# VHH binders against NACHT, LRR and PYD domains-containing protein 10 (NLRP10), part 3

Target 1, 318 residues: NACHT, LRR and PYD domains-containing protein 10 (NLRP10), of Homo sapiens (Human) (q86w26r167to484)
Amino acid sequence: SLVVLQGSAGTGKTTLARKMVLDWATGTLYPGRFDYVFYVSCKEVVLLLESKLEQLLFWCCGDNQAPVTEILRQPERLLFILDGFDELQRPFEEKLKKRGLSPKESLLHLLIRRHTLPTCSLLITTRPLALRNLEPLLKQARHVHILGFSEEERARYFSSYFTDEKQADRAFDIVQKNDILYKACQVPGICWVVCSWLQGQMERGKVVLETPRNSTDIFMAYVSTFLPPDDDGGCSELSRHRVLRSLCSLAAEGIQHQRFLFEEAELRKHNLDGPRLAAFLSSNDYQLGLAIKKFYSFRHISFQDFFHAMSYLVKEDQ
Below, E stands for the ipSAE of ESMFold2; O stands for the ipSAE of OpenDDE; V2 stands for 0.75 times the mean of E and O plus 0.25 times the DockQ between their complexes.

## First folded at step 1 (VHH)

Design o12 (framework vhh_7ocj_1)
Fold by ESMFold2-Fast, scan of step 1:
Structure o12 (fold): chain B 318 residues (1-318), chain A 120 residues (1-120)
Amino acid sequence: as target 1 above (318 residues)
Amino acid sequence: QVQLVESGGGLVQAGGSLRLSCAASGFTFSNYDMGWYRQAPGKQRELVAAITYGGSTRYGDFVKGRFTISRGNAKNTVYLQMNSLSVEDTAVYYCARTDYSPRYFGLDVWGQGTQVTVSS
């Protein structure tokens, strides 16, 4: 009932953890197994390490009136996802330890050591280097290792991504000739962005004159390729700058409210047409009981983070 | 103070009928999808029937044509009419509220369950 998911930075551990919560909520993952699934970002919850279990539950539910007694009635039906255990070793936590506080006294460490809610299920994500601090807290755990793409796996990814073998070879050649792009593609999500960008360039008959030098440049190249064209010469034009601002606003709204699924009404509020923006947004129909409800999400979770970071720059360009 | 309270379970002979009720309190009942699930000893909890806030229904394959789910929004109650009961329907029946959230934490609400025993 305790699983440790380990991998280097950027291997998609957080994306996987969040997807597990969504798949559980839609009845796709562990149907009927858990009554409550709590996603705990270790980066965000560091200030709550000294708090009671009740405060953690209030935080997760977003409701100070959450029915703690009911939630705790069957602890074996609870799943806690502790995302980013390595973040508990940040400077702020280190300063708390200098005051005579120990990891054994924190709420999260009591959960991991099975002193609190011993029958609950735990999924913990961490970078490998933090295992030295995690392993002493574990009694028995199942370990899963997420690796970034090896050089051979990158080559296979390009071959499988492109339907046309000649395009695959051309794209991979371009990436191999750029040391920065090649190294960046060891992260699966970056590999997808790079492949999508190159496919878009080739399909539009564009020549790759300059290659990106960092992740921000990679995302900017993708955005520049796939923004919808301006409307035909009218006073009510759908400009690239307006669409970019709207995407940044949607991303910021999502991060502020801890969401990465959006209803169509939310897209309309930001003047976004989901189907028209298929390069940036994907939709899925989720079966919630008997209801089929459409949600939109950024095609890659990194796009939401990227657009949020750009929201300061784009809004200042008014 | 969110509560789901099941009633109407009991012992019945094969071929008989039972009507289960689930009284909801502490939330706006008419805005939520409601469902009935069951769990027999040693088996996973499985869907019996569900009803949306709009009144659409879905049934598990083994109860179609025999069970009917309905809701009374004025009484904050969801019902399960069970006809032509068989020994295989013996289980604890749970009422559940399904709430969706695009947030990265999920929540579902269950009642405590009511026992249904079908004898031959």
Scores: ipSAE 0.000, ipTM 0.155, lowest interface PAE 14.4, mean pLDDT 71

Design o13 (framework vhh_7ocj_1; at its last look DockQ between E and O 0.00; V2 from the best seeds 0.00; counts 0 for: pae E 19.4 > 2, placed apart)
Fold by ESMFold2, look of step 2:
Structure o13 (fold): chain B 318 residues (1-318), chain A 121 residues (1-121)
Amino acid sequence: as target 1 above (318 residues)
Amino acid sequence: QVQLVESGGGLVQAGGSLRLSCAASGRIFSEYAMGWYRQAPGKQRELVAAISSGGDTRYGDFVKGRFTISRGNAKNTVYLQMNSLSVEDTAVYYCAADSQYLWTESGYDYWGQGTQVTVSS
């Protein structure tokens, strides 16, 4: 069967997908139903050098010696979780153009269209904006919508985020006193930003007196807290403005070209020092053939969207 | 540049009162949050009271209604009225200024040199 799990950015689709893998592995979810569960990050799969099913399985297992023949003997006992379909489309198509293949012949598209392993189970997560590209590929799909955090789930999130229960209680109290913040924390991605901001303020010994009044203010509070001080000559404010504009430029270029992974050279093109910007950019090393390359992404997809939106405000001022 | 100058510290008997003042130079007072912190020997610096640019106040848990922070905008001065003082309130009290919501200035903390408060039993 095929299930499409859809929800806005930051609603917890990836967290749910990863939890499902863990719950399956521990026997809590679907006991005895699947022999193998494969988690595929659509953002990362573009790094796969070969578009073969065998290579996808090795990629998912992290082991070149996975027993592919045994795995494929009973396709009906396989589950593939394709996380983040909205992050797949480019440069996946560029890779296929090089080999003379159309985008519809890509391995993931063949899985979704049920041309490869037609009896396996699929779970696809996506943002709604990508549905126009996904729905033509689907047959007999069931759709599920993620609603975000309930009031109880917000409370649990704050309790689990902070190592000190007193800090958690203080942070949650601050949020509950601001109806705009409290409602915004229905979105788990925003909840993470708010918790990270409050933790950063508390670690710096600062007291939160004015709380954000909208989503833009929430992200600006995070940016203000974690943007590093400039260690070069000149005014720190001007250098921080330059870094902010560079982050906006990287995000805008990424959205324009449908890219979510960036090489270190791309960061240098935008005058960004990735290691100094860990609060906004995460990195991973990937094996590409015989080479190992470092790639960066925005720590959360909401940051890429936020900086892209902010890029219009920077342009307006010029 | 920005300077914060504390005054009003000294020796006081337990149960007594003191009023601390912090004079701010430059444009910080009207646009930034102001606060009082304290540090006893061998202990970490901790928040006593803070007041936002808009007048919202916050207090450390140990204050329990004994202290009041206020600001006099006409003189660019923030005050800390301390009542019902106990020996445990003995510390160096520091004035501080910061903006918590502006990305351009979040990396700067302005601190005074501190004023000693000693409470005798």
Scores: ipSAE 0.000, ipTM 0.223, lowest interface PAE 19.4, mean pLDDT 74
Fold by OpenDDE, look of step 2:
Structure o13 (fold): chain B 318 residues (1-318), chain A 121 residues (1-121)
Amino acid sequence: as target 1 above (318 residues)
Amino acid sequence: QVQLVESGGGLVQAGGSLRLSCAASGRIFSEYAMGWYRQAPGKQRELVAAISSGGDTRYGDFVKGRFTISRGNAKNTVYLQMNSLSVEDTAVYYCAADSQYLWTESGYDYWGQGTQVTVSS
């Protein structure tokens, strides 16, 4: 079977995909149907040492001694979750330089086209805009739209996010009184941003006087709250602006080149300190052969999109 | 252990036909791409024909419609029907199984021992 999960950025596709893996592992999902479930982060595929299926399986298993031959004997009992197809490539986007498919990309394409392991099950997550690139690869697929939080789920999220009940209530009250914020919180990723912003404000003893009027304002509020001060302990406005500009540049470069993982050296190139930017960037260590390498990514693709968009504004000021 | 065994090779006159067979012994991944390669003396190994698990086929440039690759019902057997053979087709023909990619020489997991095809003038 082939299923495509589509949803806007932050709607929880990745979360759902990961949850599926966990639920399967615990026996609550697809009991007896799949012997193996392989979660593949599409943005990480570039890190594979070899563009081979076996390597992908080793990667997924975290074990180079995984019984790949045995695994592949019953492909019908395999589920591949390809998370974030939009973070792999955009071959059919007119606006982007037609990049030839890398061997690694080709590996996934062969899976999607059902040339490789045609009887396995595939679950692919992607954003709606990227469907245009995916559709030509699909013969028959079931499409599922991922919707964000219900009203009840929003409330629950606030309650779960804030450990202090009073804070949770206060935060939720603020959001409920603002239609824009409340609607924005339908998107789990944005809800997190909002909660984080509010928490930051409360921790700092700041009264939220001005509420965001749009999604851009929400991100700006977040950025303003968590943008790190200068190394010298002085919050120089200039330093903040520099960091912002650098983040924008990093994001823009990534989008332009379809890169979503950044090496530490790349951050340095942009004069960014990864650990200090934990509010915006996440880091993971990847085993690349015998070496472990740290890569950074934006905490959410929405941040990268935001900073990319902002890059056009900051350029004008130069 | 998976073994590929070729058969059907031999001596044939120019213009003649041969049918090569490749049988896999053991539990071969049913979704392997199967291919035929050939190597003439002093020449590099070259792709003759390949077929995916889905039935997609690819042929070498020299085939020009003369050869047809097909799968048997058991999916573990591949055939190469060779028609209109020429002296230039003289080579050792090898069967190969690729679990990952069609038409990637490096991706083949298993190789047969080869069968000699000799075309006489």
Scores: ipSAE 0.007, ipTM 0.245, lowest interface PAE 10.6, mean pLDDT 86
Fold by ESMFold2-Fast, scan of step 1:
Structure o13 (fold): chain B 318 residues (1-318), chain A 121 residues (1-121)
Amino acid sequence: as target 1 above (318 residues)
Amino acid sequence: QVQLVESGGGLVQAGGSLRLSCAASGRIFSEYAMGWYRQAPGKQRELVAAISSGGDTRYGDFVKGRFTISRGNAKNTVYLQMNSLSVEDTAVYYCAADSQYLWTESGYDYWGQGTQVTVSS
């Protein structure tokens, strides 16, 4: 069977997909139905050494000794979760026209088209705009739309985000009193940004008098909280301005070339070295053959989209 | 470094008008929230007016309808137009800037030295 989970950026598609893997592993979801459940991040698939099914299975298992032949013996007992199909973005035909080695993403297209492992089960998450590229690949699919957090889920998220109950209560009170913020927090990614912003304000002893009126205000409030102005060097060395321009440049290059993972050397080329980046970028170590390599990504896809949008405004003014 | 310099203060008769200017040395991002505070002898410093990066304004109850805050972003300047002045408006007026995108009740990052406004009966 094939299920497509649709939702706008940050609607909890990734959270739901990862929870399904965890619930399956603990015996809560689909008991006895699947022997293996594979989580595949579409933005990370570019890190595969080869565009072969065996390599994908090794990567998903975290083990080059995984028994591929045994795993593939009963394909009807396999579930693949393909998270973030929209991050592949380019039409299938354009990717196949590229000469040389086949694109790693082409393996996922073969799986979706049912050319590879036609009896396995697939769950695909995507943004609605990418459906035009996905629909031609589908034969029979059930579509599910994710609406985001309910009011109870928002309350629970705030309670779980903050370690201090009093901070959680204060943050939720601020959000509940602003209809725009409260509704925006239906989107789990926005909920995280808002909670992080409010926590940052509280930790800095700031008392917020003005609340965001739209998504741009939310992201700018976050930016101004975690990128303070230069403490040293005065007006000639604007750390916030420099870091903002560099983040915009990195985001623009990433979107333009369909890249969401960046090497430390690439960050260095954009002058993005430093602990300050932890508020905007996360890092993970990946085993590529015999080497372990660190890659960075924006903490949420909405940050890359936001900085990318800002980069176009800056380019037009230069 | 960001420096704020106030000008336009002075002596004025009750019912008169003054315009205060605050010039920032160096570059202040358009995202900065700006404000005017005042302090009379023996009283706490109080908020007179504030303007957010988006242009929204906030005023203290005692000046509402009489004072107007405005911003000239191209010159990193903020203005306070004070009309219908009363003796109660006598104070040192301070310009302040917050690096935050949205203004806060406290914790402005930068302050000017202040400019004296004296209203005589």
Scores: ipSAE 0.230, ipTM 0.618, lowest interface PAE 4.2, mean pLDDT 76
ESMFold2 (binder alone), look of step 2: mean pLDDT 79; pTM 0.807

Design o2 (framework vhh_7ocj_1)
Fold by ESMFold2-Fast, scan of step 1:
Structure o2 (fold): chain B 318 residues (1-318), chain A 121 residues (1-121)
Amino acid sequence: as target 1 above (318 residues)
Amino acid sequence: QVQLVESGGGLVQAGGSLRLSCAASGFTFSDYAMGWYRQAPGKQRELVAAISSGGYTRYGDFVKGRFTISRGNAKNTVYLQMNSLSVEDTAVYYCAADIEYYGSWDRYDYWGQGTQVTVSS
């Protein structure tokens, strides 16, 4: 009862996983089979006070008084959805040193290896690059591959993204006329980037004369739209370059250290103002014991990958 | 600093012609799409003509067949040749540098100050 759902960045794995939770809750998926379905974001597991099942359940329920004993009474009636195994963070250095813990002793690894709650059902989403780390933990797993949007689903996405039907029609026409862009939109996350870029262009009264010819051009189009020029004219290009360099540094730090959540202090270290970069970074407040801490992450994992790749070009511009 | 400076506006009789020029400085002109927009009193700013870095052109519906946009990369200048002018063409014409095709992340949107075109009957 372990399923691995794999697909490239942005293929809708998270959307599908969350829809499964909703469909279960409404009685349309797995009727009468599970008493509890827990959605676990793998990048957030590092924030648990203790790497213990009880803390994970409190986290998933949003309640430190969740009835753990009742929940664990019939483990075969539990489903855990482990979303984004490829985004599973290495424990913060201070936590490892403080507790003498190894990454191989993580709670999620114990669940996947069936050492913890061996009769529960697991659904794991991941990018293919993490399969080498995941496969040694698996004994019996069914693999499902997500390919992304069909041609009809791409058309439907554009219609649902834009509130204005005329804008939706113009955007989809632009995309259809470019085979590379149209094929790239098979990836739902790329559809979001492309639609966001086109909406930004249309809202600014701009005319799309030439379209991106590769994924780098697509991300650059988005960056160019959502890093607006500074009011001071000649200072705007320098300010934009500084922000881009800082985003590249943050992304490189994250990739190199397998980190996907960043504290406000980490952003300040890279000279970034998180709230002003809402187009690239999202924030959430997390209750960690008695403290509330704000963490930032890239809106899409492909942004972190893109800025990391750009960091090599920026390093030569000393 | 980045600058777009329009010239060639003025007063002309209906049926006449004008040629607008926009001199660009402070950026790699050949990498930018360039455009002309216009704004008449009480109306929204609208696209007149645009030319990509690769030389592809687009025109507003009201100017097709009458106006021609061109660029001189050696002179960092974009031109708008306006023929068969009508009173409805009276507006402030703005030059714009546009980032429609993004091969570089170190460019910005830029607008000129505008040049007045007045067409009398």
Scores: ipSAE 0.000, ipTM 0.259, lowest interface PAE 15.6, mean pLDDT 76

Design o3 (framework vhh_7ocj_1)
Fold by ESMFold2-Fast, scan of step 1:
Structure o3 (fold): chain B 318 residues (1-318), chain A 121 residues (1-121)
Amino acid sequence: as target 1 above (318 residues)
Amino acid sequence: QVQLVESGGGLVQAGGSLRLSCAASGRTFSSYDMGWYRQAPGKQRELVAAITWGGSTRYGDFVKGRFTISRGNAKNTVYLQMNSLSVEDTAVYYCAKDYGEFTSLDYYDYWGQGTQVTVSS
């Protein structure tokens, strides 16, 4: 069977997909149904040494000695979770010269079209914008739309986010009194951004007199919290404006070229210090043949979208 | 739900070592990715180290070679061994389940109240 989970950016698709793997492993989801459940991050597939099923299984298991023959003995007892189909990257042809990663030859496309392991089960998450590319690959699919948090789930999230009950109650009260913020928190990713911002304000003893009025304002509040203005009159190379322009440039380049993983050298070309931007970028070390290489990605795809949109409004200071 | 309790922090001289522990309650510890984050006063929170349920590790560049993350699934505990500590390592250290899932229906960036690490010159 094949199920497509679709929803706008930040609706919790990745969190739900990862939670399904964990719940299966603990025996609370699909007990006795599957022998193996493989989580595949679509943005990372481009890093496979070869676009072969064996390599994908080694990647998912974190072990080059994984028993591929035993795993594939009963393909109907396998579930693949393909997370973020909209984040499937173009091959890094000039830099990495990866073969077999074209749309028609990629392993994921063969799995979705049921040409590879036709009896396995698939769960695919995607933003609606990529359905035009996904629909032609589907044979028999059930669609599920993720709408985000209910009012009760928003309340529960605030209680869970803050370790201090008084801070949780205060933050939730602020959000409830602002209709736009309350509705925006229906999106789990925005809910996390709002909670992070409010926690930062409360810990600095700031009174929240005016709250963000739209998603752009919400992301700007987050940016201001984790990348505050450089008021020390010091190093201009580390100024907030320059870092913001560089993040916007990186995001624009990524969207224009359908890239969501960035090499350390690419960040350096944009004058970005990856480790100091952990609020916006995450990193992983990957072993590619004989070399270990670091790749960065925006922590949330909405950050890449936000910074790309801001790239049209940000001007060079010099 | 799962409760995480950090311990092992304290005051230490530059060049010294500390071992942080994060004890988890519940049946799902061996299935979770675990991580350590830190936050100094007036600074942004940053990832220190993470370990997947499969045992793969990743580290912030500023701690590579000095810190080691490990897990003891039998004891439902994740550890952070911190060597060659410097004043810049002074922060509250937080243990996190799924180390910073940005969107979450039931998960946090961190689960405990943290443990203070202070490094003096």
Scores: ipSAE 0.000, ipTM 0.116, lowest interface PAE 18.9, mean pLDDT 72

Design o4 (framework vhh_7ocj_1)
Fold by ESMFold2-Fast, scan of step 1:
Structure o4 (fold): chain B 318 residues (1-318), chain A 122 residues (1-122)
Amino acid sequence: as target 1 above (318 residues)
Amino acid sequence: QVQLVESGGGLVQAGGSLRLSCAASGFTFSEYYMGWYRQAPGKQRELVAAIYSGGSTRYGDFVKGRFTISRGNAKNTVYLQMNSLSVEDTAVYYCATGLDWYEPGSYEFDYWGQGTQVTVSS
């Protein structure tokens, strides 16, 4: 099956696509339907023009020894998420419009046209302006429009997030009074971060007197709430910076290799342990044959992006 | 494995009432929005009602004021109370679910039940 998710910049379609991979990996989404789900950033993969399917799979698996032959045995059990088709406009236009000979087609072009792995499932995200280039490649696609939250939808989200109506009203009132927060909450993932931060503040009995002015401030407010600086001394500040650095390293490694699940051993290698990390990492037990293994993931997919970006804000040797 | 099992459908006279139930398993029910869709012969599947994890509700235009959706998190069950039924309500009713805060504005649900037939005679 083929689904196209279309929406303007900032509507959260990349966050949705990445969340789908995580939810599939944890058994929450499409249970038993797919053996492999591959997240393909069209922005990144454009650097791999005219590459083989094998090379794409090695990249997605983060392992050049990945069992390609086994993976391709049942193509109907594969899902490819092609995130940001609009990033491919120029390569496709150059191949199709500027070359009169029978050109070699790109791997993604062949995949979308169903010439390669015709029985696999595809989920494609794109901005509407690229739809004109995408539609000629499609047959019998289902289209889903992803809109950012309207004002009514933002209010509804806050009401749904908080069990207590009084807390929901208070949180939404705080957000409405801050133009930056209110506009930022058009993105569903940011709504979750903001609501989680405000819930943490209210749970700890703190009055929100100063509010974030941009998306970095929003994530920093969340971090400060659940990993607060310790007023006891410089050793606590050093410890805090080491934890943040470790989270940044884990997030960067995950993004680089398109990995969303981490084994307990990997967290231990980064010295990531303890109840304070429960605000950033969740765990689930998976039954693999006779063994039960615990895997960790970031509570929200945007945390991987945030911590990766934060690597430059955490000073060396702290 | 996510499973949704509908029940409560049947034959009813115009002006009558029915209550549909959908028993859910295989996921943390309280974190998901639950919805009811219907499909009449020769027509597209349409939204009847949805209820989010926090209790907020949404209804299709043709059922507002007549139908009420509710959920029982302790029983992992969602309900659809259908009052003042008309012949036009005759359809197969499907239970569906998705993640509340993940995609509250989604136009379609990914997990579906098998459906239950509702027939309204004049």
Scores: ipSAE 0.000, ipTM 0.137, lowest interface PAE 15.8, mean pLDDT 71

Design o5 (framework vhh_7ocj_1)
Fold by ESMFold2-Fast, scan of step 1:
Formats: C-alpha cells, structure tokens, sequence
Structure o5 (fold): chain B 318 residues (1-318), chain A 122 residues (1-122)
C-alpha cells in the first residue's frame, strides 16, 4: 500500500513519521503487520555511499552486516517511510554532484514506482507543491492531509493536558495573547512542549512576562525552565553546559543512525543519567522475544531535532 | 461501519450556485477533519475545502472567496456552498473524512463517499 502524507511547512509531518517508527517499535502501532520499518530522511539520504538497495538497508540498520537477504525474504512485511520528498529537488542533486556521489533519488524513485520491492508498504511525506513531481511516479496512492489543530481543538488540548481547570484556563489565555505562539500550537507536538513549559513555570511560581516567538524560542524556554544555569559559586555534576552537550551528542548520534530508542548503556556513554533527566527523556519496557528490555527516548520527538540543531551552535561556539 | 453519503449535485448554469451535503454515520465528526475533494476528467483528485471539528477551514486557491465549507455537528453533516460557479468547476465532488493523526492501531483509515457529479454549463 502507498500513502502520501501532505501538509504545509510546520504541520508536524516529520514528527508524525518519527512517532510512527517509535510506536511500531514499542508494539503499539501495526502490531504483527511489519517485520521492519525503515525511516528514510530524504534530506539526509545524501550520506549514502552508493545508490544500491543494499546500501540503503545498511544505512537504515546502522550496520554493514545487516541480514539483507533475510530482511528481503518477505517484502510485503516491510514499511519504508520516505520523509520529505520535497527535499529531493534540484538543490539536492546539485549537492550530490559537488560531492561526486550518485543521485539517491533514482533508488527512491524505483521504490516509489514499485520497480523495486513492489509489495512493500510506503509512507511518503511531502509539501503540496512537490506533488507535481511525485504524482508521475505513482499509479495509486491514498492521500492524507495534515491541517493541524483547530482553535477548539487547541482549547480542548489545554483542558485535557492540565488536571487543574484554573491552570488550563491561565495557560490558554497566555497562549491566545501571543498570535505566533497560538499559531505554533496548531502542531500537536509543539502544543505539548508549550503546555509542559507553562506547567513548569506555574508550578515554580514564576510569572510569564515574555512569551516565545518561534519554535527555537519555545524549546529554549523549556530548557531554561527544567535545566537552569549553573551557579558560579556552586559545584554541580549536572552543570548546564555539560548536560546540554551530552543531550546534543545523544540526539546527533540518534539522527546519524536513524535511531530514536536508546539503551541505558548508550545514555551512560554520553554521561547521561536517565532518571535525573526525566524532563527530557522517558523510558519504556519493551518485549523483545522472551526478554524485557528498557529503552529511553526523548520525551517528544521534536526534542531530538532541537538538540541536534543546538549541537551545531555549541560546536561553533567552541 | 462509517458511511458518507453525498447529495446536492447536478447541472447548473455558469454564475449559478449549488449546495452539496454530506451525511456521515457514526462518531466520525468528533475525531476527523471533514473535507470536499474534486476530480475532473484526466486530472488528479484535489482538495477543494476542509473543516476541522472545531471549525477551522482550509480552501484551495481556485475556490477562495467563492466556496464556503461548514459543518452541522447535530446532524453529522458537512456542507459545501458553491457560488459564482464556472465551467472549470465541473467535476465529481467527493466527501471525505480525513485523519489528522494516527491511532495506536495504525494510521486511521480515511473514509470517502461515492462522489456526486457537478456540471456547469456555459
């Protein structure tokens, strides 16, 4: 089956695509339907060394010894999520040409045209204007439009998020008074971040005098609330800069290897204590065969993107 | 289980008006964005208008200012008021209940009506 998920910039398409991978891995999405779900960032596919299917699978698995033959045994049990088809425009090919790499678009086009793995399932996210380029590759597709939360849905979200009705009303009033923040809350994931930030401020008895003006400001407000600056005279093992660098490193490694679930050992490798960073990381127990194993993930998938983006600023300031 | 039934299509002269109705069964109105799509011969199906459960609307650029989408939650019905019709509006119009989120059991299935023909004569 092929599904095209379309929406304007900022409607949460990438957040939804990544959450689908997490929910599948936890057994809560498509239980028993797929053996493998591959997330392919069209923006990052330029990192592939060759335009062969085998190289794409090695990339997605993060392992050159991945059992390609076994994975391809039942193509009908595979789901490929092609995130950001609109990124496969002329600028992408020009970037590849400058690096002396083959266009990865040709491999993805073969998958979309059903010439490669014709029985696999595909989910493609794109902006509407790129449909002109996508439609010639498709014979049949189901289209899903992401419009975001309505004004009433945003109000209902705030009411359901806060257990205290007075807190819900206060938080929503703050958001409504800022058109940029109110508009940002059309994206469900951003709405969660905003509610979490406001709840943290209210629980600490702080007055909200200035509101965020864009998504970066929103995430920075959250970080400032739950990870305050170090005291100059104090000794802290959780110094703000150290923890931020570690979170950025974890996020970058996850993006590089297309992973969104981390084992306890991986957190320790980055000098992170999962339980102490509950504001940024959550944990769940997963059943792998007969074993139960604990995995951590960023509390919201957008946090991984945010910390990855912040890693460039931290690196640049060094 | 969920069924969408369109009505109100037909033949109309250029400059005229039509109102399409789509009646839905079940609880679809509480969880879904309702929309109208159209497909002309030899063209792909395109979004005409959409309305969320809270009443927020989106329109295709070619119909802005001429068409109005609304919903009647008490009757589980979505409406498309079409004014200043032109020959280019001739198409089969489809009612859809479109998921804006996926569920724990998978991406929620989109529901489509059978379509209703709208023909605009010059």
Amino acid sequence: as target 1 above (318 residues)
Amino acid sequence: QVQLVESGGGLVQAGGSLRLSCAASGSIFSDYTMGWYRQAPGKQRELVAAITSGGDTRYGDFVKGRFTISRGNAKNTVYLQMNSLSVEDTAVYYCAAVSYEYTLTGWSEDYWGQGTQVTVSS
Scores: ipSAE 0.000, ipTM 0.145, lowest interface PAE 16.3, mean pLDDT 71

